# Ledger of designs, part 15: VH-VL binders against Laminin subunit gamma-1 (lamc1)

Target 1, 169 residues: Laminin subunit gamma-1 (lamc1), of Danio rerio (Zebrafish) (Brachydanio rerio) (q1lvf0r505to673)
Amino acid sequence: RDDEGWKGKQRDDSSVPVQWSPSSGEISLISEDYFPIYFVAPDKFLHNQLLSYGQNLTLNFRIQRHDARLSAEDVVLEGSGLRVAVPLIAQGNSYPGEETQTFVFRLHDTTDYPWRPTIKHADFQKLLYNLTSIMIRGTYSAQSAGYLDNVSLVTARRGPGTPARWVEK
Short names: E, the ipSAE of ESMFold2; O, the ipSAE of OpenDDE; V2, 0.75 times the mean of E and O plus 0.25 times the DockQ between their complexes.

## First folded at step 7 (VH-VL; framework fv_tislelizumab)

Design e2 (from d2 with heavy chain S102Y, light chain Y50D; at its last look DockQ between E and O 0.68; V2 from the best seeds 0.00; counts 0 for: pae E 5.7 > 2)
Fold by ESMFold2, look of step 7:
Structure e2 (fold): chain C 169 residues (1-169), chain A 118 residues (1-118), chain B 107 residues (1-107)
Amino acid sequence: as target 1 above (169 residues)
Amino acid sequence: QVQLQESGPGLVKPSETLSLTCTVSGFSLTDYYVHWIRQPPGKGLEWIGYIYYSGSTNYNPSLKSRVTISKDTSKNQVSLKLSSVTAADTAVYYCARLDFWYGYFDYWGQGTTVTVSS
Amino acid sequence: DIVMTQSPDSLAVSLGERATINCKSSQSVSDDVAWYQQKPGQPPKLLINDASDRESGVPDRFSGSGYGTDFTLTISSLQAEDVAVYYCQQYYSTPLTFGQGTKLEIK
């Protein structure tokens, strides 16, 4: 019952209900066609997130169907009028499957972390300074479900710090 | 091997409903979607819409109030109805296949010409 | 609605020469663009999917490129059978939309 403010959206901005499972603690999206539906992050992940530059966005994700049709824009960041995206398997992540996997995306503009389009160092920081959207693609086939859990946006801190997380057991 | 064939009356009077049927072979309507697209004489292509496997529909907003698409899986048929037609609805009407993994049309019917005239 | 605008509306190209057709979308469509060839009295025929992937049986003189808003279809050496109208189509989101077409002729 607690989707923690996550929303579901299609590319045409139409809303899709996000489902929540109290038994698994996952949220999910279900589609009837090949057009992607995205998990849209709530405000706690947005706005001034400059301290996450060079840090990781992490998430646990699985799909109902093996053999997902990936895209160039499976994880999308928007901020300060800028937009970058990557496929789900970018940066050495494994292909998604029916078993939950951890996906890690370094928030950095170097060639080892190839967000597209390529933007300058200062522009990536500007994007994170006024982060307006994080979208994580949830559906990869015409009759499919995607299950998201444990989204974490790590921040830089002095000394021992605890990363902010939206999902806790 | 894959075939789509449009059929229906070639002449429809203004204000009436045009009704077309797309009969498919070489694939199952449970595995693929069939879309309707039209082309007025000497003009470009306009997407009309389709019906999901579940029975839900997705229509071009410009036509949504006048369009009904339905299917009969047992007959391998997808039907199009367009109500309240005018001369602007004169076109070649195509049905085209789109499979689960692709958002583009790999097989098209030959098309059927519909003329709206009294 | 995503508008697909082709340029030029028509062109004439000598046999054996390169033909270039451009398609611009009103917003980013990633690489979700297909190209079709249509000859008179026939349905469109799919040439290119995902902006650059040539369909089986399409000659290698046809190539596509682009990402985001700007897309190009190139015929590297025009042949007589290539005379047709060419359409781009986005399938990024509904409603699916086509460019207005580019008429390619020999001259």
Scores: ipSAE 0.122, ipTM 0.694, lowest interface PAE 5.7, mean pLDDT 86
Fold by OpenDDE, look of step 7:
Structure e2 (fold): chain C 169 residues (1-169), chain A 118 residues (1-118), chain B 107 residues (1-107)
Amino acid sequence: as target 1 above (169 residues)
Amino acid sequence: QVQLQESGPGLVKPSETLSLTCTVSGFSLTDYYVHWIRQPPGKGLEWIGYIYYSGSTNYNPSLKSRVTISKDTSKNQVSLKLSSVTAADTAVYYCARLDFWYGYFDYWGQGTTVTVSS
Amino acid sequence: DIVMTQSPDSLAVSLGERATINCKSSQSVSDDVAWYQQKPGQPPKLLINDASDRESGVPDRFSGSGYGTDFTLTISSLQAEDVAVYYCQQYYSTPLTFGQGTKLEIK
């Protein structure tokens, strides 16, 4: 199951359990207030994800209510001591709604709606090489739930290239 | 017209409990959160806390042991109690409306001065 | 707690000149920063939210910028009515915290 290993987290690093719906296959989070709760990706999405550079992170997502306010940190990547984030509507994505939508985010330092803060391509690769966290904002309003499903991190096949020595282990 | 108004005794003795009430109009407590913030004379602003729709509360850790916030939705009132007061609790106390989505305050009461003195 | 530190503590600027107030957070707060203006005997008045979004009714001479840990409030041309204490505030996480304030006066 895709829900296996997913956790919930607040900005203060407090843990929140995620709920799972067997009928829909979705995992969900609900917040009592305006502060967001994030889905935290399991280990299978983490570690050496260098081959995902230039590829897409995709997810199915819906919210309980339409009155949602987005933030600069709706999708967050952390690795190698670096942190980058984008709003959910970044890179041509639509506003979330009550119906499930597919959101697509290109894992690249140069995009139409760039990850913030802006970092060099070498640092972005470094981040992916030691990816320690993928967080997806689950809640966008008080007393409201968000539902996540079918998260995918696309990886490319290894092509010709020279190994980089700047990458941390 | 959105309005918030603080009320309560302006003088409290040391070790006693400070009690204030915030009365709101022009909006519903089911649509917005009301927070308490205080400002000692000539100093900056300190966030005290607020109460959730569920009745649960969120307090500043620095005051958590002494603070109680409650509400009466039918009366459009939010109350603040601060126990075991000292001179350090002398301040102008504000209630303020918080945007439903984010934690900034778009409307404030005029504030009420509370002096802790024997 | 996230500490918000403003600089300078006090600032004197001539009429018509630019006033710049800085706010630094102890950790990244994204763009979850608000700016307030407070005049004597009055509560704070919201000027800017989301670091750079000016509230309705706020003069165009006020602007906010920044992301992460460094934020700036700018008054492009200081007016007499702008004399006040200004505060930054983060709402990234609780407890909500304010800067210590910057007193802006006319030189």
Scores: ipSAE 0.661, ipTM 0.880, lowest interface PAE 1.0, mean pLDDT 92
ESMFold2 (binder alone), look of step 7: mean pLDDT 92; pTM 0.934

Design e3 (from d2 with heavy chain W101Y S102W, light chain Y50D; at its last look DockQ between E and O 0.69; V2 from the best seeds 0.00; counts 0 for: pae E 5.7 > 2)
Fold by ESMFold2, look of step 7:
Structure e3 (fold): chain C 169 residues (1-169), chain A 118 residues (1-118), chain B 107 residues (1-107)
Amino acid sequence: as target 1 above (169 residues)
Amino acid sequence: QVQLQESGPGLVKPSETLSLTCTVSGFSLTDYYVHWIRQPPGKGLEWIGYIYYSGSTNYNPSLKSRVTISKDTSKNQVSLKLSSVTAADTAVYYCARLDFYWGYFDYWGQGTTVTVSS
Amino acid sequence: DIVMTQSPDSLAVSLGERATINCKSSQSVSDDVAWYQQKPGQPPKLLINDASDRESGVPDRFSGSGYGTDFTLTISSLQAEDVAVYYCQQYYSTPLTFGQGTKLEIK
């Protein structure tokens, strides 16, 4: 398989190669230093995602080194000129480890360990109406790697059976 | 005891190359990055850059064309070369230890003053 | 480049009173802000990391706050030894950048 359109970026907008593993089906980012490198979501997760308000963004993730250091901005959403972020452990998620774990983030402004900065219901919905970026931090220590798989964005809309649309089941 | 000490000539002529060495003790360059920062007289701080574990470098774009940073891990030394100097390069030059997983400096050398004058 | 702008450039505060120094970034830097104290003829000394986390050995009268673009260093009860220039620094992305400094004096 390929990287499915995922890109790698540092905060200074420099590009970083995304690696793909045919044996595990994971994509990965490799760090040389402590500055975060992010997986940047492809177009299919973006634009009008208002129907995902109050639903889950779900991902499978693991790290190469157990000495991870989290940040306030491990998962970042941007849309309609708005920007919110959370640490990877927000909303009851466990610390990442060397074994793959499922991480779940509610796309809602009021939740345990909420998205920051705090924005109103209408603004969170506006953000999702014109979603322009989803970034998932992939690297958490120097000379290390992070591995991402199975990213899904849940929608409240009942699907008519089309395999290309996110649906509840 | 963690210590950093800058050394090098205090006077450099215009158009020449400034060469400085930071000697560290109390920690290993395999565990911590050392960065170069400078401060012109009566002015603020300007980050110069550093060298990765791999030997790759990260330099301030404003200085990138003139700067070379290197290290000798076995001698606990990090070196700075700045070519084609002018009076604008007159400053106190510091080496500083980066906190291992964060981009701030927990330990600084005393600084060495470099004056560019004919 | 992320520009860090401090205010005021200079501040005079009476002993025992509160001093407040502000730092504004040109774009969001999350909480990736450090504060340094620099006394005359000395190198900078780290006071605060992650906008609000006081370094070990730094007196409790120093505190930091902020997230995103607006950050504050507060000295709750100014002491004579606190006379210095204070710098904020972002480490959200390279190049690492510092504010222009705020000179704190006794009124």
Scores: ipSAE 0.242, ipTM 0.734, lowest interface PAE 4.7, mean pLDDT 87
Fold by OpenDDE, look of step 7:
Structure e3 (fold): chain C 169 residues (1-169), chain A 118 residues (1-118), chain B 107 residues (1-107)
Amino acid sequence: as target 1 above (169 residues)
Amino acid sequence: QVQLQESGPGLVKPSETLSLTCTVSGFSLTDYYVHWIRQPPGKGLEWIGYIYYSGSTNYNPSLKSRVTISKDTSKNQVSLKLSSVTAADTAVYYCARLDFYWGYFDYWGQGTTVTVSS
Amino acid sequence: DIVMTQSPDSLAVSLGERATINCKSSQSVSDDVAWYQQKPGQPPKLLINDASDRESGVPDRFSGSGYGTDFTLTISSLQAEDVAVYYCQQYYSTPLTFGQGTKLEIK
């Protein structure tokens, strides 16, 4: 698996190095307390991701312990000065556990479990067009690790349409 | 029954070191963190800091240079030292429980009043 | 540091009437907000966590709401025993910070 470019980050923007296991292909983070440490996606996932609108962000993820407290910001997207987030169990996903699970998140302003805060579809597209950050919460309890693998951002093929003028560069 | 109890001298002279101890019961320091919070007379609450399971500490930057928090897990005790005290450090000092999953305090000690005066 | 600002500083409400206390954070704190009640000579008592989750044993008349930067504690029908100072607290990041407090009295 490709671990190049993945970083760790706390909510105060402090950097934390990620650990990589060559045998499993997973990257991992560990925290000493409640405050989460996030996996920060590398550049290949960022920039113009407009074609991912309506498509899925998928990831394989497991935690060291079954007891975990989820948050409203387990998956975070930032772009064009906008920030939206969902819990890990959003959109029909199961609670994380010790076994690797695949989590799927639809990148759309309208979902069964919506991204928060709610933004207009134009703003969501704007966010993806200038995607600057994808963060995935790695730690969910003190003295516990989280393991991430096989992150994928699905992109659609370009279809017929009119170019949008709201795009911010 | 969960309990936290602060203890220490209620009077400290300026420039000296304030020393307090929090004794807990009904739970283990291996399962919860204990934080220190203080409240000056008639004022709000100020978070001081806590000690990690590893022994590392996390302090409020406003007090970091003067604060030392330590623990004795076998005695269920967490200690606070605040050096170079002034009248501004006069307050009720609380220890409070925080689990490994939360950032809020579900149980508090009754608090102990510390007055800085010559 | 994340600054929590409560409004109003003091509030007088008639018995049986609704009391509303607001808390604003200097930056988004998601739903990582707790509310405490403090009576004279006592430590703070936890009422609400995760912005809207009422603690066990807390009367139904207490409720919390909000997400991001604006949070509200509501007492639907004020009772005499509700006279106290109320504090909001963020636990989004350290240092943990509290609002300055709101003194609630009976009108």
Scores: ipSAE 0.681, ipTM 0.886, lowest interface PAE 0.9, mean pLDDT 93
ESMFold2 (binder alone), look of step 7: mean pLDDT 91; pTM 0.935
ESMFold2, look of step 9: ipSAE 0.141; ipTM 0.701
ESMFold2 (binder alone), look of step 9: mean pLDDT 92; pTM 0.933
OpenDDE, look of step 9: ipSAE 0.678; ipTM 0.884

Design e4 (from d2 with heavy chain L29F V34M; at its last look DockQ between E and O 0.03; V2 from the best seeds 0.00; counts 0 for: pae E 15.0 > 2, placed apart)
Fold by OpenDDE, look of step 7:
Structure e4 (fold): chain C 169 residues (1-169), chain A 118 residues (1-118), chain B 107 residues (1-107)
Amino acid sequence: as target 1 above (169 residues)
Amino acid sequence: QVQLQESGPGLVKPSETLSLTCTVSGFSFTDYYMHWIRQPPGKGLEWIGYIYYSGSTNYNPSLKSRVTISKDTSKNQVSLKLSSVTAADTAVYYCARLDFWSGYFDYWGQGTTVTVSS
Amino acid sequence: DIVMTQSPDSLAVSLGERATINCKSSQSVSDDVAWYQQKPGQPPKLLINYASDRESGVPDRFSGSGYGTDFTLTISSLQAEDVAVYYCQQYYSTPLTFGQGTKLEIK
């Protein structure tokens, strides 16, 4: 199941249960107040994701209400003691709505992409090498749900080069 | 025109319960969270808690055991009760609104002074 | 709790000169920071939200900047009516917290 291992989390690190819809295949979160709740990616998306450098994180997402307010931290990556984030509309993505849309985020440190704070390419690779968290904001308004489906972390095939040897401190 | 007005007794004895009311006009509770914030004389601001339309509340952990926030939508009023008061609870008490899309306070009441004294 | 620490506690600036107030959070609060101006006998007045967005009606000389843990309120050219206490506030998570305030006076 697509919901296997997905968790819900608030900014204060409190856990929130994720709901699953068998009919649609979506997982959902509902917030009672204006603070966001995040989908937390399961273990299969984490650890050594260096081969995802320069590749895309993709997800299908919709919200119950169309009047959502975005934040600087709608998609969050953590690893090797580093944290970077983007708004949901970053990198040319459309505003979320009531209809399911595909959102695409390139995992790259280039200044052309609004990952914040800006970090060096070596640090971005280090982050992916020891990826510990992927969080996707699920709720954008009070008493309203967000629905997530078909999350994919694209990985490149192994090519020639020196393997990274970064270790999370 | 948006208006918030705090009211209540300006003097409360130690160990008693402080009770305040915030009366609002010019907007609906359905669009906002109503907060209480206080400011001791010559000091900074301390967030007390909020209530939103459903009636659910969120309190500052430092005051949670003593604080109750309620509302009466029919009267456009939000209430604050703070039990077991001490001199440390002497402050100007403000009510403020916060829209569902932000976490900042765009409108405040003028505040009401509460002094805890024997 | 997220602690907001302002610096300096007090500041004296000459008329027409730049005033700079800093605010540091104990952990990252993204851009969920607001700045308020409070004059004696009045409630706080919202100046800046989301770290750098000026509230409607606020003079252009006021500006905010920052992201993460370090934030700054700047008054490019101090006016007499700017004498007040200024507060930063985070709304990243509860409990909502304010800086201790910075008293701005004319030198």
Scores: ipSAE 0.642, ipTM 0.879, lowest interface PAE 1.1, mean pLDDT 93
Fold by ESMFold2, look of step 7:
Structure e4 (fold): chain C 169 residues (1-169), chain A 118 residues (1-118), chain B 107 residues (1-107)
Amino acid sequence: as target 1 above (169 residues)
Amino acid sequence: QVQLQESGPGLVKPSETLSLTCTVSGFSFTDYYMHWIRQPPGKGLEWIGYIYYSGSTNYNPSLKSRVTISKDTSKNQVSLKLSSVTAADTAVYYCARLDFWSGYFDYWGQGTTVTVSS
Amino acid sequence: DIVMTQSPDSLAVSLGERATINCKSSQSVSDDVAWYQQKPGQPPKLLINYASDRESGVPDRFSGSGYGTDFTLTISSLQAEDVAVYYCQQYYSTPLTFGQGTKLEIK
């Protein structure tokens, strides 16, 4: 089994097993009831991710059934004592379906990337400096499944000898 | 001009609580993480922990049961309390500012020497 | 905890020659490594961040390199004022950890 350290949790923090499919290379969460179950990212996506500010969190996702009940908190970020969330369809993403599709979430606080609650530019950066949790909701109805793959967190790197242009030291 | 200055007693008795203060100026306290680092005589550097603007803290697991970091924004101060001290806690104690564009300490205080002895 | 191991513990180099200090982490820290110079009675002074980026005001003779687990600090032409203890530090995750230090002296 190779779930790559992903865990499953409900909103009350109770643990749920993550399943892995060797044939598809996906991990999945399977629900019996209406309570949302989240994929919880492993440590390699956490800690100091300040260089991902303004970059994309990308994931491949599909659901077993079309009858999904979306929420305001389908993707949740926590860090530095701050918490923001968005619906799965935020930022121009399509409604999830039975075929795998790519979802893209820009880690930025501008109007066209509306994480909620709205926090200051500097606070979003502080959140990413000490990122403690990334949760991606996996189940959207009773007796259903969600399938996740190919999670990618883009990281910007300063070029040699080129300081950050928006901050003077 | 960014300034950090540690202050506190130079001598502390075993089993007592070490209490230090870092006074800061020249920057917006709420925009930075404030850290404490210590250095025993003739030895290397050990990270103690930090506090940031929301009041949230993170401590070195080796010290977590004995350490408290707090702030007083009205006085531009960050404090360190370390309980139940022993001779092993003798060190120079530094406060340092973390540059949140990176993850390293861009400004350090001068340091304050604390000796734990009978 | 991520352990940072420096080598050598001390190093003597002739004026004008190259000094090289190594730092190895117990797991990958990407390029989240800083290097500090510390002289007696003074706090550490930042030289290099992100493994290779020189801090403003640091002479060109200081350079850093590395990614993952293996990092180096190089002083291309040693000057008398470079006598100090040098530390590497990872800031990939907490607890933040430092190498044990490398004492650099003139031979």
Scores: ipSAE 0.000, ipTM 0.482, lowest interface PAE 15.0, mean pLDDT 84
ESMFold2 (binder alone), look of step 7: mean pLDDT 91; pTM 0.923

Design e5 (from d2 with light chain D53Y T94W; at its last look DockQ between E and O 0.73; V2 from the best seeds 0.00; counts 0 for: pae E 7.1 > 2, grease 21.7 > 18.9)
Fold by OpenDDE, look of step 7:
Structure e5 (fold): chain C 169 residues (1-169), chain A 118 residues (1-118), chain B 107 residues (1-107)
Amino acid sequence: as target 1 above (169 residues)
Amino acid sequence: QVQLQESGPGLVKPSETLSLTCTVSGFSLTDYYVHWIRQPPGKGLEWIGYIYYSGSTNYNPSLKSRVTISKDTSKNQVSLKLSSVTAADTAVYYCARLDFWSGYFDYWGQGTTVTVSS
Amino acid sequence: DIVMTQSPDSLAVSLGERATINCKSSQSVSDDVAWYQQKPGQPPKLLINYASYRESGVPDRFSGSGYGTDFTLTISSLQAEDVAVYYCQQYYSWPLTFGQGTKLEIK
């Protein structure tokens, strides 16, 4: 395992180097202020991820400090000109802490899930079909690091059916 | 009790450098950031910048070329210098507290008026 | 820079009536919006953070709402002491920016 092509990014789209720990396998980011720095998923997580609709995005994550300030945009998906986001504690997840936890996010447009803004199921599928960005907030406090590991995008098995023609390419 | 207090000359000549100091009490500069914000007479608020815990600075791009912010943590002071001033720099200058968790200002100094005039 | 545009620039509301001030950002700022009240000769006072959370000590008649690009500060029943200029501020990205202000007066 390596950094697997993960990048760091600020809200203003400026790049930040991702640190990698060979001993733990974790990648890390650190911020000097309250502004979040995001882990940016590599290409293998992107493009046509339609089969991930209704499936889970999972990740292991911990922070350097015991306290964290969450936001509405701790996990962000972009695709087909659409953008949706959730806080880290969405969908029953716990607050991050110093110990590694597994976070699970279902990729679905159901109103029971706090993906914001709310979009139609067809649009959510369009977003996944042309997934261009997955961002995971790495920093939650000033002068402290966040550590990411074991990110997984679950995909369903392909079955028989008619290809969707409503999805933009 | 949290307090911020701006101090410095209230009158500066054109082309000279404006120098202000913000003295804080009731909290430590190791726990909070101190920002500078100004307000021209009858106008809105303009963020100037601040200094990171590390000593690095972050300035409003509109003023970056003329602004210098420094700090003395032991004295609980943050300083602002604005060079090559013009009448457009006439304003009430505030220092304000911002915690390490957010980008809003929960405490403000009373402000100090700086007039640029010959 | 993210531009915060308030509307209206000024308004007059009768005592006891609702006052509504709007703030629009040039791009999405999530809920990273604060509202301030400024009275003459005083610095701004924080009223609302994260778009909808009242600061401690702020009367219940003040409320904030919004997400993304459209935000609203509401005073449900205007009181005489509410006469002031109100500012919205985004802290989504650098540089921090404020709305141009809304002057609230009693009709």
Scores: ipSAE 0.360, ipTM 0.781, lowest interface PAE 1.6, mean pLDDT 92
Fold by ESMFold2, look of step 7:
Order: sequence, then C-alpha cells, then structure tokens
Structure e5 (fold): chain C 169 residues (1-169), chain A 118 residues (1-118), chain B 107 residues (1-107)
Amino acid sequence: as target 1 above (169 residues)
Amino acid sequence: QVQLQESGPGLVKPSETLSLTCTVSGFSLTDYYVHWIRQPPGKGLEWIGYIYYSGSTNYNPSLKSRVTISKDTSKNQVSLKLSSVTAADTAVYYCARLDFWSGYFDYWGQGTTVTVSS
Amino acid sequence: DIVMTQSPDSLAVSLGERATINCKSSQSVSDDVAWYQQKPGQPPKLLINYASYRESGVPDRFSGSGYGTDFTLTISSLQAEDVAVYYCQQYYSWPLTFGQGTKLEIK
C-alpha cells in the first residue's frame, strides 16, 4: 500500500481512511467532524522501542487551514498498559500552519518534556519496551485536513556514534 | 446575533412521529453543526444526535432506531423526527450549536416542550 | 458509553462561601469536559470548556479543574444568582454524555 501501513482512527476506535498524495508524498486525514482523527503508526514503529528512550520522535506536519484548535492529546503513546500525551505545540514546537513544519518530541519523562500524566523513568521505559500505539492527531476542526510526512524514531547508540533513526518508508 | 429557535407541535399521540424544526440565524449551517438534546421533566440532559455536512448521521445509540435528523441549508433549518413515541419521550427538546473545534455547545435554543399523551 | 457521575446530587452553601461540585468519568476523557449552568425555565448555559477555560462573560468566581477522570467546578464566593443545576459533559468520544446534575442551593 502507498500509505506505508498508516491507519486513521477516531477515539472510539472506528477506522477512517488515510489518503495518499503521490505528488506531495504526504498522507492525509480529512474530516467533517470536530472529533479528532489520528494517524496511527504501523508496526515498524511499535513493540520494543526501548532504544528510543531519551531520543526524539520527529514528524513533518501541516494543516489545510491556519485555523486550528489544539488539545491536550495531539500526540499519544501507549505501551505496557500506560498512556501519555502532549499537545502538538509541547516542548517548544510552533503552532501548525499551512506550510509544512517539523515537530520534535523527546521521549523522556522529566518535567522539561511535558508528557502527561507524569510517570516515572522506569514506567516510561516500560511503555517504550512494549509500545502498542503511536497516534498523531491529523484533524483540528469540523472542516479539517492534516498532512503528515517523514515520521522517524531516533534510536540510542551506546558510546560514540550517531544515533540511528527510523524514517517512514 | 446567534439565535436558535425550536418549533413544532407541543402534543403528540403515542405511537405517532414527533417532528420538530430548528431555525437558526446569525450563522450558517455550512459553518456549524446543530445538535438535538432533550430533557425529560425533572431529569437531566440526553444528547440525541446530528447530521454531518455529507448527509451521514450520528445518533445516540439508545434512540438511533427511531431518530431521523435532516437539514435544509437554504432555509437555515435542522429537523428532528422521532418515530413510535411513548410517554417516555415527553421532554423539553433543545437544538444547540456545536463549537466549531470541539464537542461542547456554545448556544442553545429556548427549547420546546413536547408532551406525549392520548 | 462514558458515564459522567456528579457528586453531590445537591449542595447547600452559604452566601459568600465556596461551593465545590465534582464530576467523575468512567474512563479518561483527558480535559474534554464542559460545565453548564441551568436556571429554572431556561436552557443550559456554557460556563467552562476544556475542563478549566472560562467562557467569555462568565464571572471570575467560576473556575474548573481536572484531567483524566476527576473534574471539579468551583464557585469561590457564592452569589444568590448562582442558584441553579450544574451539569458536566464529556466530549471525548461518542455518544456525548452529561452528568446527572448537581442542584446548588443557598444554605
């Protein structure tokens, strides 16, 4: 599939089609409903991702219109029965606009990285050890479209070296 | 100014269909959804549902077998039909405007009382 | 369906004192909670959205807090005009659901 296994999902677990743009290389979600629709990451981003602890989740994102209302749960991680979330602007990211922007989220549990609720270091590591869901909110109003590209999870390397990165195929 | 006004018959016989209309002004139905919510006498609020821009519907599961919601954008109207009514459907019926970004209601109509009685 | 349970069902508070109304959801709803005030013979009026954001024109004595499952509406100094029934509402998922209401009276 040209969507690389990304799926669309509402909070009630209902499935929503993800669209692919061959000209822009983006995937998109389009909604006529105020309820957020999330991009749901494929298996290659899931399961044991402990090597990404303390590293970055990065993504490129834009909205069709400049008029967006954010929430407390724009990026959501679930694993080992734990769940944390942040607004899209968390950790110093700018508000989304019509031009593609890079968003960066550090996968760490300190007060400098406002994942909510606050959990212990060990619990964040347990979450990443058995990561069951990464959701990135795509829609922000009743007449909304969001466009996602270039999602990566950076992995840690012990000792000297450049961190390895996951990129969307 | 944003205004919503419910209208329709106040009395409906058991087993018949309740029909209500919400007429809006100060905004366009192409910009905002309007929902139906009811309140039985002395009781709390129950969300009924609404119709999407596409014409698809979203109804409370407890009522969906009996509910039809439609719209006429050119008349600024949203309508509610509830079939096979019983005394349990006696309530004040409200139409309310959904916030553009979220699931709360910023403007409400005054409500219309519907009594189901022989 | 997400059940919203308010406590207490009724509350009597002296003028000028603090009134506290609680709302608990059957599952996490993040901060997707609104509060409404309903006076007799009137439709509900929106007070608070996103658990803590006061609507324009709502007096400063009203405040909301909470995240996840536990939410609170506080009136810091009760006025006579605040006698009403108060409802919480979740908008985290379909169907939209309201708490059963809390009747606020002057003690």
Scores: ipSAE 0.043, ipTM 0.643, lowest interface PAE 7.1, mean pLDDT 85
ESMFold2 (binder alone), look of step 7: mean pLDDT 92; pTM 0.939

